# Ledger of designs, part 18: VHH binders against BTB/POZ and TAZ domain-containing protein 3 (BT3)

Target 1, 364 residues: BTB/POZ and TAZ domain-containing protein 3 (BT3), of Arabidopsis thaliana (Mouse-ear cress) (q9syl0)
Amino acid sequence: MSSSTKNIPKPPPLPCITYQRFQSSTRKPSSLMRLVPKEALETWDKLFKEGSGADTYVETDNKSHFPAHSSVLAAASPVIATLLNQSRDKNGNTYLKIHGVPCEAVYMFIRFLYSSCYEEEEMKKFVLHLLVLSHCYSVPSLKRLCVEILDQGWINKENVIDVLQLARNCDVTRICFVCLSMVIKDFKSVSSTEGWKVMKRSNPLLEQELIEAVIESDSRKQERRRKLEEREVYLQLYEAMEALVHICREGCGTIGPRDKALKGSHTVCKFPACKGLEGALRHFLGCKSRASCSHCKRMWQLLQLHSCICDDSNSCKVSLCWNFKEKMKKLSKKEQSKWRLLVENIIRARNSLGPFSSRSSGLI
Below, E stands for the ipSAE of ESMFold2; O stands for the ipSAE of OpenDDE; V2 stands for 0.75 times the mean of E and O plus 0.25 times the DockQ between their complexes.

## First folded at step 4 (VHH)

Design t1 (from b15 with T50D S99D; framework vhh_7pa5_2; at its last look DockQ between E and O 0.01; V2 from the best seeds 0.00; counts 0 for: DG spot H99, pae E 17.4 > 2, placed apart)
Fold by ESMFold2, look of step 4:
Structure t1 (fold): chain B 364 residues (1-364), chain A 121 residues (1-121)
Amino acid sequence: as target 1 above (364 residues)
Amino acid sequence: QVQLVESGGGMVQPGGSLRLSCAASGFTFDDYAMSWVRRAPGKGPEWVSDISGSGGSTSYADSVKGRFTISRDNAKNTLYLQMNSLKPEDTALYYCAKDGEYYIGYSFDYWGQGTQVTVSS
């Protein structure tokens, strides 16, 4: 004769949870707080603390026991529901063993299952243990809370390796990326930590993986640096060609065409390469051995480059433009291709700046 | 604060195509290189592609070269990944990432929430 219905207190219901919780894994804390009265959460928190009507217990490492309500635990976690069904002590009571974490973390975990209540400073102190517990017992709301705490400045150089290992084991991809980024950005500091040294001994495959990631990142940085340096060279060449044309057509500063000789010294030059080019061009125009002069070599190269770009065959004011067009025809096909490729790269680099770049000044 | 929101994932058969988008806010988008990174089930994160702030330089992992195209629209603060000739091996959660400093290049300061791509029959 069982009197289970008349003499047994009704199991406490879980706090009223919004439809969003039953249908979605996403949470917005402000929305949840709107839907559950504070007094209801406090009532469930009080039930947890007082343990009235408890029918099971939670055992921790130091043989400590927390009274608990099997219906609440089973409703909060299907993993716990299964474990409670499979366990009986010698007195016939169901129980849940949680070992390998501090008893304070177990207490906070179980409290969260009842009411979602927690003390923020204790939560931060035990966040890694709670992340593991939330993963092992499939409590997504706690897992998301732990991830949020970790993502808001909890991770530092001293703990990043430990956090990375836990995040991999708990399938927390976002935290794995945060940790990996920190390792890459500050590898020297991170690799000197005790956490790294322990990982090197206990998980050498992970160490190898992290070192390979750092090397790959460094290789990509070097290649991108080289490409940026090339782009700067191409843009400097373009600016030099613009300045050459400007000087030859209009004059600039102390140098220019003879019919511009009466220009005032107060004009402002908008071509950034003019000052650097004036000396080279003045030397070039006055040099008696231009063909063999090492100082003139750079001007010959710039004139050759201009001739490859210039499509103005009969009115170009740049000195010797036609001569270099004819010289280009006499070069081998390989040499012609080198000059044409250089021109293409210069134009490509210039066109990639966009109309609002600071280096776009001087375009028509 | 920097915010990155990925979209455009879904289920597709092998050989199909998808276009991923990443809406960026909270920083001067065209000053920073951007990246796509993916994580397949049971595997570590894998870099997929980079694009410079201007869009003039791109790089790709060998596993996706010729099939994926990274692009950006700096007027709309949006990063894209066009994924063609998809294979089952491309099944992963795809994240967009912001480089932390232009001169250090390959550091990832910020990540989006990710968008799932599943390639299966």
Scores: ipSAE 0.000, ipTM 0.255, lowest interface PAE 17.4, mean pLDDT 76
Fold by OpenDDE, look of step 4:
Structure t1 (fold): chain B 364 residues (1-364), chain A 121 residues (1-121)
Amino acid sequence: as target 1 above (364 residues)
Amino acid sequence: QVQLVESGGGMVQPGGSLRLSCAASGFTFDDYAMSWVRRAPGKGPEWVSDISGSGGSTSYADSVKGRFTISRDNAKNTLYLQMNSLKPEDTALYYCAKDGEYYIGYSFDYWGQGTQVTVSS
């Protein structure tokens, strides 16, 4: 008894929803300019309502019967055309049986096939059933309408799981993405719903997929945040180094080269890090316990970092620049590599700001 | 404790001369370069002159070059500034400053209280 392991093809990976910020252009629902005259629609709607000349009937779950015209139904749906032909008895009579949906939805569906007329509130109420019917009987116009309604805020935390499953079954990718996004955005609330509980029991694979999607989304967010934070640190280091060079070469505040006059306290320095760095330098120069002082240690690190970046250590006015460069040559390869990597990261961070990123010091 | 005490300041007429002294204590005097810095009213500090620990090297600001002479007596732990041909523009509080181990411009390890020099007719 050779157990034919049915190779159930692995469902294609959920497309990585690159959340392109669809700027919801509030395109006002363009009044679908009904190209069809109102009188024509009324005529078809009347034909449906009156049932005059009906040659077939639609049967629903409640054994309700709606008179219908086989020619109209067959024209509106190729699937229905086939079904009607298959139902033909010896007397030439045909019928259409629609089961598994409310009779009201079936009525609306059949009406739509005649005249495309519908009541907005009823459409909203039975939109899921109508979506299924439109899919099963290949009525693209109705399917589009259902998708539009679903996309206009019909989906909520309580129904999102049901809608997702239905959308998947009806091959409506747009709605699947909307639902998935909602689940990812508020997983806590959605996972507490009855819809989720039912889904968990009936479709554990879907649960797993959704959970994985949530985890992946969170991981991506965290990684993005981490990278941004790292970048910020590197930019701060860059700014500190610029300030250091500025202070040592041009002077700022109370510290500057001996051959230049200190600019009065009233000149606005364009380097944001100068004020803090000046204080740090003053401390460093006056500290009697430099070897054990954490502030001095940081200054040493900054000076060393500068030496790694400086291209002209021989003429550099930054203190100990040349000395640190010489010291760096004596470091282990591993340590040299660490400093090199740090410099590369700082340069990369700087270059990422582009030429136009004037950090407007929004001192508001 | 490091102490720097300036003396020799006063009022002098234009073209006159003054000799400033700075008595240093609390550190090995000859191991460190020393500087004179001045601050005029309403202006930032201005470096005037420096001298190496050994006294073998001296530097001057352009504004005082040829007029001022810095010197030191390491046996007496004393720094000097001979000021000749004084001008009204030389009016300032003059500070003796101990150079740090790391030369970063106007930042010194220790400063004196300063001595006032006033050049006026």
Scores: ipSAE 0.059, ipTM 0.442, lowest interface PAE 2.4, mean pLDDT 83
ESMFold2 (binder alone), look of step 4: mean pLDDT 81; pTM 0.817

## First folded at step 6 (VHH; framework vhh_7xy4_2)

Design A1 (from f11e with S30D; at its last look DockQ between E and O 0.03; V2 from the best seeds 0.00; counts 0 for: pae O 12.5 > 2, placed apart)
Fold by ESMFold2, look of step 6:
Structure A1 (fold): chain B 364 residues (1-364), chain A 120 residues (1-120)
Amino acid sequence: as target 1 above (364 residues)
Amino acid sequence: QLQLVESGGGLVQPGGSLRLSCAASGFTFDDYAMAWVRQPHGKGLEYIATISWSGGSTYYKDSVKGRFTISRDNAKNTLYLQMNSLKPEDTAMYYCAKSYRGLPYIFDYKGQGTQVTVSS
């Protein structure tokens, strides 16, 4: 009689098993594999490929089996450990049944459990299958790898809605945010896809959530833009006040105090608002109806603003500064509060500029 | 109550075309990814094409890529497989498969199948 001897040697202890005796989490075998030498990973990949000493098997769809090592599978996944403990075929052997998934994806999944080795192009091809397998069998390291692949350009406008729904079902919050960001950024393009139209029919609550997120994002962007435009106005007013003081103290261009020599119309001035103010001041000085003139109204307002911040009314060279300080005292508390708030906002806008900031805007 | 009914198979010459259909009932079709699976006589099942629940993502086995097109009509609860440039090695029983609830890329095979035979 010819004899067939099958020796099933005990596989070497996994490095992750050694570390897991000191850790509270059994769901992080791949993060523990960061401590494993490259040669050890290659040894486990060889064990997987050769199957020597296998004591269980993985059954794929109908008639497909390949050998496996129960200790490796159980160490890698608590779900698989439970399934192996519950399984017995008619010969008394344990097994792991993975049906409904292409056998190539099952092969890559099990190989990853042994060694974290994978072929990059095959991984990209089966990334969605592997994401689901990693979720179902609680393999966080593979799930993280699938997430990284999806996050690096795999998702497009045609598949973003399907990936979003998958990510919600697999509890992958990072991919949910990536997909949502893409929907918000390209809403018109995404909402025209077949994926969106199908989701609209099948999951109207999700559609409503996405539409509300887009509307909220647009409102937030509009508010930020409004605030930026408002700060630009405040900075222009500050530059105008600075230029007014400069003109009144030193003179600039064709206008200034009588005791200063003027530089003329073509001179370059370091105060950016001076050119704009020169015309307004010239009109103001020559206007016979300046109390009611619309062009002079801007100059009245600028003088009022200056008087609100000036502490030197006795020696201040800005025309009418003292008069406007007295006029401010006669305003109602409500009106005084409005001017104080405006001045605070103007100063705040100026103080937010650093030494590397440059502004070329004039007073308009 | 859950039913998947395949149709559209038959005898065709090499280079010919067929369109398979799978009518689904007894579940909310839009919530599930779908697949076409084939079984040549005496061999195991081969997943040849899958499609996401919206149709936005598809997968094809290399041997059929470019020749076969999976599609779905969620309004009619129907899955399709357009098969062009058919070869004798495409001869098989073709089945429609539905994913499990909440597990969109794990499928079960439930249909009765439709035979496709490619010969001259």
Scores: ipSAE 0.012, ipTM 0.564, lowest interface PAE 7.9, mean pLDDT 78
Fold by OpenDDE, look of step 6:
Structure A1 (fold): chain B 364 residues (1-364), chain A 120 residues (1-120)
Amino acid sequence: as target 1 above (364 residues)
Amino acid sequence: QLQLVESGGGLVQPGGSLRLSCAASGFTFDDYAMAWVRQPHGKGLEYIATISWSGGSTYYKDSVKGRFTISRDNAKNTLYLQMNSLKPEDTAMYYCAKSYRGLPYIFDYKGQGTQVTVSS
C-alpha cells in the first residue's frame, strides 16, 4: 500500500513587496468630509438615529435590534444587499444579523453606512471590529479609515499579534508589514505577551513564520554588519598602505626616506594613518622578537600587501617591496590567489568611497 | 450590583430649569452609552437623550432638542441632564438608563427615577 505522499504545494513565498516609499500624502482623513455639506451629513445621521421610515432592522448579539433602511444599507454594501434579499420573509420583511462583534461596533458600522459619521474615540476603540466588518461586508471606505487609524500608532506590543492576525485575515498587507516589523524589532517583548501565547496555541504555523522572519532578519543584519566591518578593514589597510608609501617616499614625523634628510616640514600630514603607522614602524625596527611578535607580523603582511599592489616595485621606495614581489612569484597558486583576492577587496573598498570621502583610519 | 441613582428632580415653574444627576455604580461606566428616559403619568417610557461612552456624541428627541443637554463625567461616574425652558409637557418620572452597550434606544437597566413636575 504505497503511501502517496501528497505533495502539498509549498505556499508561494510572500512577495517581496519592495515598499516603494509611497509618500503617503498625509491627506488628513478630514479632507474627504470636506466635500459633503455638513447639513447633508446631519440629515443622514438623523435618519439613522431616528429610524424614521425604517423597513428593516439590524440584529446584533443578545437580540439587540435597531431599525434601518434596507435601501440605504443595500446601496452602501453589495454584500448587505444580498443578505437582505436572502432574509426576505413571506411578508416581504427583511433583516440583517450581525453577530460576533460588539453591538457598539455594529452600531458604528451601520451609522457609517448612512452618513460616514463617527466619533474618533469610538473608532479607535473598535477599530479592529470595524476593520472586520468593513472587510466582510465590502465597505472599502471604512476599511481605509481603519487602516489609517491602525497605522497612526494604534498598534503596540500587546496587541500587535492580534492585529497581525486580523490584518492577514482582512487582506490588509500594509498593516501586516507594520506588525511584522514590530515583531522583528522587538521580538523578545512581543513573544512574552499574552497575544503571543494565545497565538502559539491557536496558530502554531504563524508562530513558526514569525520566528523564521525574525531569524532571517537577524541573519541579514549580521551579514550586513559583517560586510561593513570587512569593508572597514579593507579601507584601513588601504590607508595604511598609502601612509606607508608616504612615509617611505616623503617621510613623515620622525621617519624619513633613507636618501633624504627629513625636512622638518611642519606640513600637516594628509594621511591619517601615518601617525599610527609611524609607531608601528618604529616598533618593527626595534623589535627583538619579530618572528613571534604580532605587531611585526602585521607589518610584514602590510609590506607584502604593498608589494602585491605596487606596480613599480623596481623603483619603489618602500622597503622590501621588490623582495616581496619576487617572493610572491614563488608562492603557491593558492596563496597567490589569496593575495589577489585581498587586493581586489581592498580596491573594491576604495572604489566604494566616493572621491570626496576623507576617513580617519586607525592601524589594524 | 449595578445601580443608577437619579437626583435633582422637583417642582418647577414653566420656563424654569432643573439639572438632573445620575450616579452610576456596579459597572464600567465609561464603557457604555447612557441615556435619559422619561415616563409621563399614564404613558409609556420615552427616550429623551443619549450620550456615547466618551461623551463625544449626543442625540436628543426633537421635543427636547435645544432645551435639554445631556452630559457625563466619566471620572465621577455621573450622568447629567440639564433641562432648560421646561414645559408642562415635560412633567414625568425621569430615569437614568444604561444603554445596552452602544445602542442609543436600547437600555438594559434604569434607575429608580426622579420626579420632575412642571406646573404653574
Scores: ipSAE 0.000, ipTM 0.248, lowest interface PAE 12.5, mean pLDDT 81
ESMFold2 (binder alone), look of step 6: mean pLDDT 87; pTM 0.883

Design A2 (from f11e with S30D S52T Y100S; at its last look DockQ between E and O 0.03; V2 from the best seeds 0.00; counts 0 for: pae O 10.5 > 2, placed apart)
Fold by ESMFold2, look of step 6:
Structure A2 (fold): chain B 364 residues (1-364), chain A 120 residues (1-120)
Amino acid sequence: as target 1 above (364 residues)
Amino acid sequence: QLQLVESGGGLVQPGGSLRLSCAASGFTFDDYAMAWVRQPHGKGLEYIATITWSGGSTYYKDSVKGRFTISRDNAKNTLYLQMNSLKPEDTAMYYCAKSSRGLPYIFDYKGQGTQVTVSS
């Protein structure tokens, strides 16, 4: 042990963290730079650089001192205000001692307190140092800027776990979630990095937390995919039912052995399912063993579905619609509920398309 | 019993190379960011490179970027500085530094140092 510092305080307790910051807005936050004249910011930046009327100073590790204004520093940070009030050199002057970071980072930190001015590439270079300083001295505006910089491509698979550890130590919830998202999206690659291996040894509870989050996310993704696949099936069933009605009421100009293409200018039927469905219906109507035929079972189901939706039972042209409506009345309540739920799901999938959308194509 | 012991310094000619080592003991090396800090004769401390605890992120002072490489071997509790294309202005005492508890970019402890001298 060779030295210690007196001017690096513990950060204050942060306010309770909420998820209000996860609003679904994609609009960028307004820039205060656009609402504040540039010459006003340049005036404060000039005051910082020239130091006219300085009543205190900032000391860095290289023993350099640069002049500063206690009123500016104290207004920007109550932590700094307390430190200045506690400090006196042998001449009675106040001072702020910031050690343990590169002097360039200290310069950028103090400059930001005056004017919010910064050089973008230098900010990216020192972003981790500045994040820690903003946390230690309770400067939320600088902390937000560091978070924005980290969020714009600074974090990669090689550093994501190190940045996550830093973000947790600085109570930066947004960066923690950014890092977690990267872990979830590319778990195999991230879990093989040196950062993961170090974290596994030093913080096994965090490893367990990350693994649980990956498993939870994978389960949720599987559920969403299953529901999307289910909706695709519902839309195909709806399309088949519309094609069935078309065939029974109008006939299809491209279906049949004698080809009814001359009935109109129909190069291709607009119902993609008509090619197979007309043949299946013809087979169904002529099959001697419908009840036991596996090929007819799908047609039975389609006719039953139509009968559940159709409200025109006395004049409906779909074959056997009335018969299937009567069959529905004889089913158990549980079986009736299954059919009604299926119909509601099919109708819900259709209604998601809206008046101006095109239906998904069936398979051909 | 916390110790940082630097080694590998010496006299080299301009354009030469050196590799500095820092052996760490008495603490869990993996939990801390590390830095190389130098002090030219009669001048203050200058932070020239830092590295996060796994090595996933590094910083270099502009005057050494491209010439120096910081690295760490956590299995051996050792920090390294590979110094290439050395210049006379690189002459300094070089120190290894350890970060504070849970804050990998505030460095609160340094070793005794190793001298690097670059001259014709």
Scores: ipSAE 0.585, ipTM 0.869, lowest interface PAE 2.1, mean pLDDT 80
Fold by OpenDDE, look of step 6:
Structure A2 (fold): chain B 364 residues (1-364), chain A 120 residues (1-120)
Amino acid sequence: as target 1 above (364 residues)
Amino acid sequence: QLQLVESGGGLVQPGGSLRLSCAASGFTFDDYAMAWVRQPHGKGLEYIATITWSGGSTYYKDSVKGRFTISRDNAKNTLYLQMNSLKPEDTAMYYCAKSSRGLPYIFDYKGQGTQVTVSS
């Protein structure tokens, strides 16, 4: 009984929403208003304000209502068009009920549908309500405006959690990211807000998500720091090795090659690590307790490391280079691997420095 | 307790001017739109003008448009009505009113009023 593995067709690839980085041309929201004559806007605004010829009404909370034009509302929002049609009574009368938001916000919203006119301070005050309205009633122009306002410093530590929740509900990804970034940046302050406390009670899953995001961010930051520090160490080791070679080959400061008189060359040493290494070498040469001395141990390690990197150990002027190379051959595979890895990391670190990067480093 | 206290009413000749003031207390003044309404003798209340909470927008009854100017000073919790070119038809008790959350023509509280009489 040959089980015909029905080739379940692979689900179509999720459309790569190429988020074309819309270069936010800093076009001041005022620029879109420039295309419509002021007189036209005033006419529509007047129509709204006066309510002349209104054939419908908008009902808000507390039984407040104001006249409106069904044709205008329907043209501005397909959702409202549908709602108006559904509200039609036996007499042909229609109405739009908008509840759950402040009456002023509703008024602003409806006004916007007529003329796109608004007062900046009022928009700032009711931006969250207007965002919801724009989302629910499918008014993309208003939604964009709200998002712009929110992105211009409206969000603070006290309201960030509320804004985040609202942005999520309204599918405003940009604002979600802004809010999340704020939470991550200053979790301590945000978590102490009333908004957080309320959210914790009402939406514990969101709290968990946010906490996880913070933890992850911190972990990444720590890891990045660790890597940078590690890189720095590798670079320092590299510099130290270069200095070692310089000192042993050419001499530097008070230490010269075994075979050459230290020519008092007043030439500025190009190896930043030479000064420190010179001191370390002096110590190493004079230390009576080399086996227990941490400084001597480090010097041994450096010499060993040099031997691992040195290609010409037979002709190398660095002391004990050949000896260490021979010793390395006798090490366990595991130990050899460790040294190899270290060398690789050092070389990698070196190569990461562009040809022009001169670093002044001290001895490890 | 919410209080609205109107002042500035009086007797004026046709073509004259008056400035009404309303001192507000007992609520957050800058959270609400404010309005002026009037009641002629023997008639009902009629809306005259509304100003939004910020003062950014104003609304007027057609009969007073161009003659009356509503303004507010939120720092002083005070509403104003500048009335120019007054007519006998403007004779009424004028009331300061707290509007319902920024909607024009809707108010939920009014003061005691100030009498404006326009007569030759």
Scores: ipSAE 0.007, ipTM 0.298, lowest interface PAE 10.5, mean pLDDT 81
ESMFold2 (binder alone), look of step 6: mean pLDDT 86; pTM 0.870

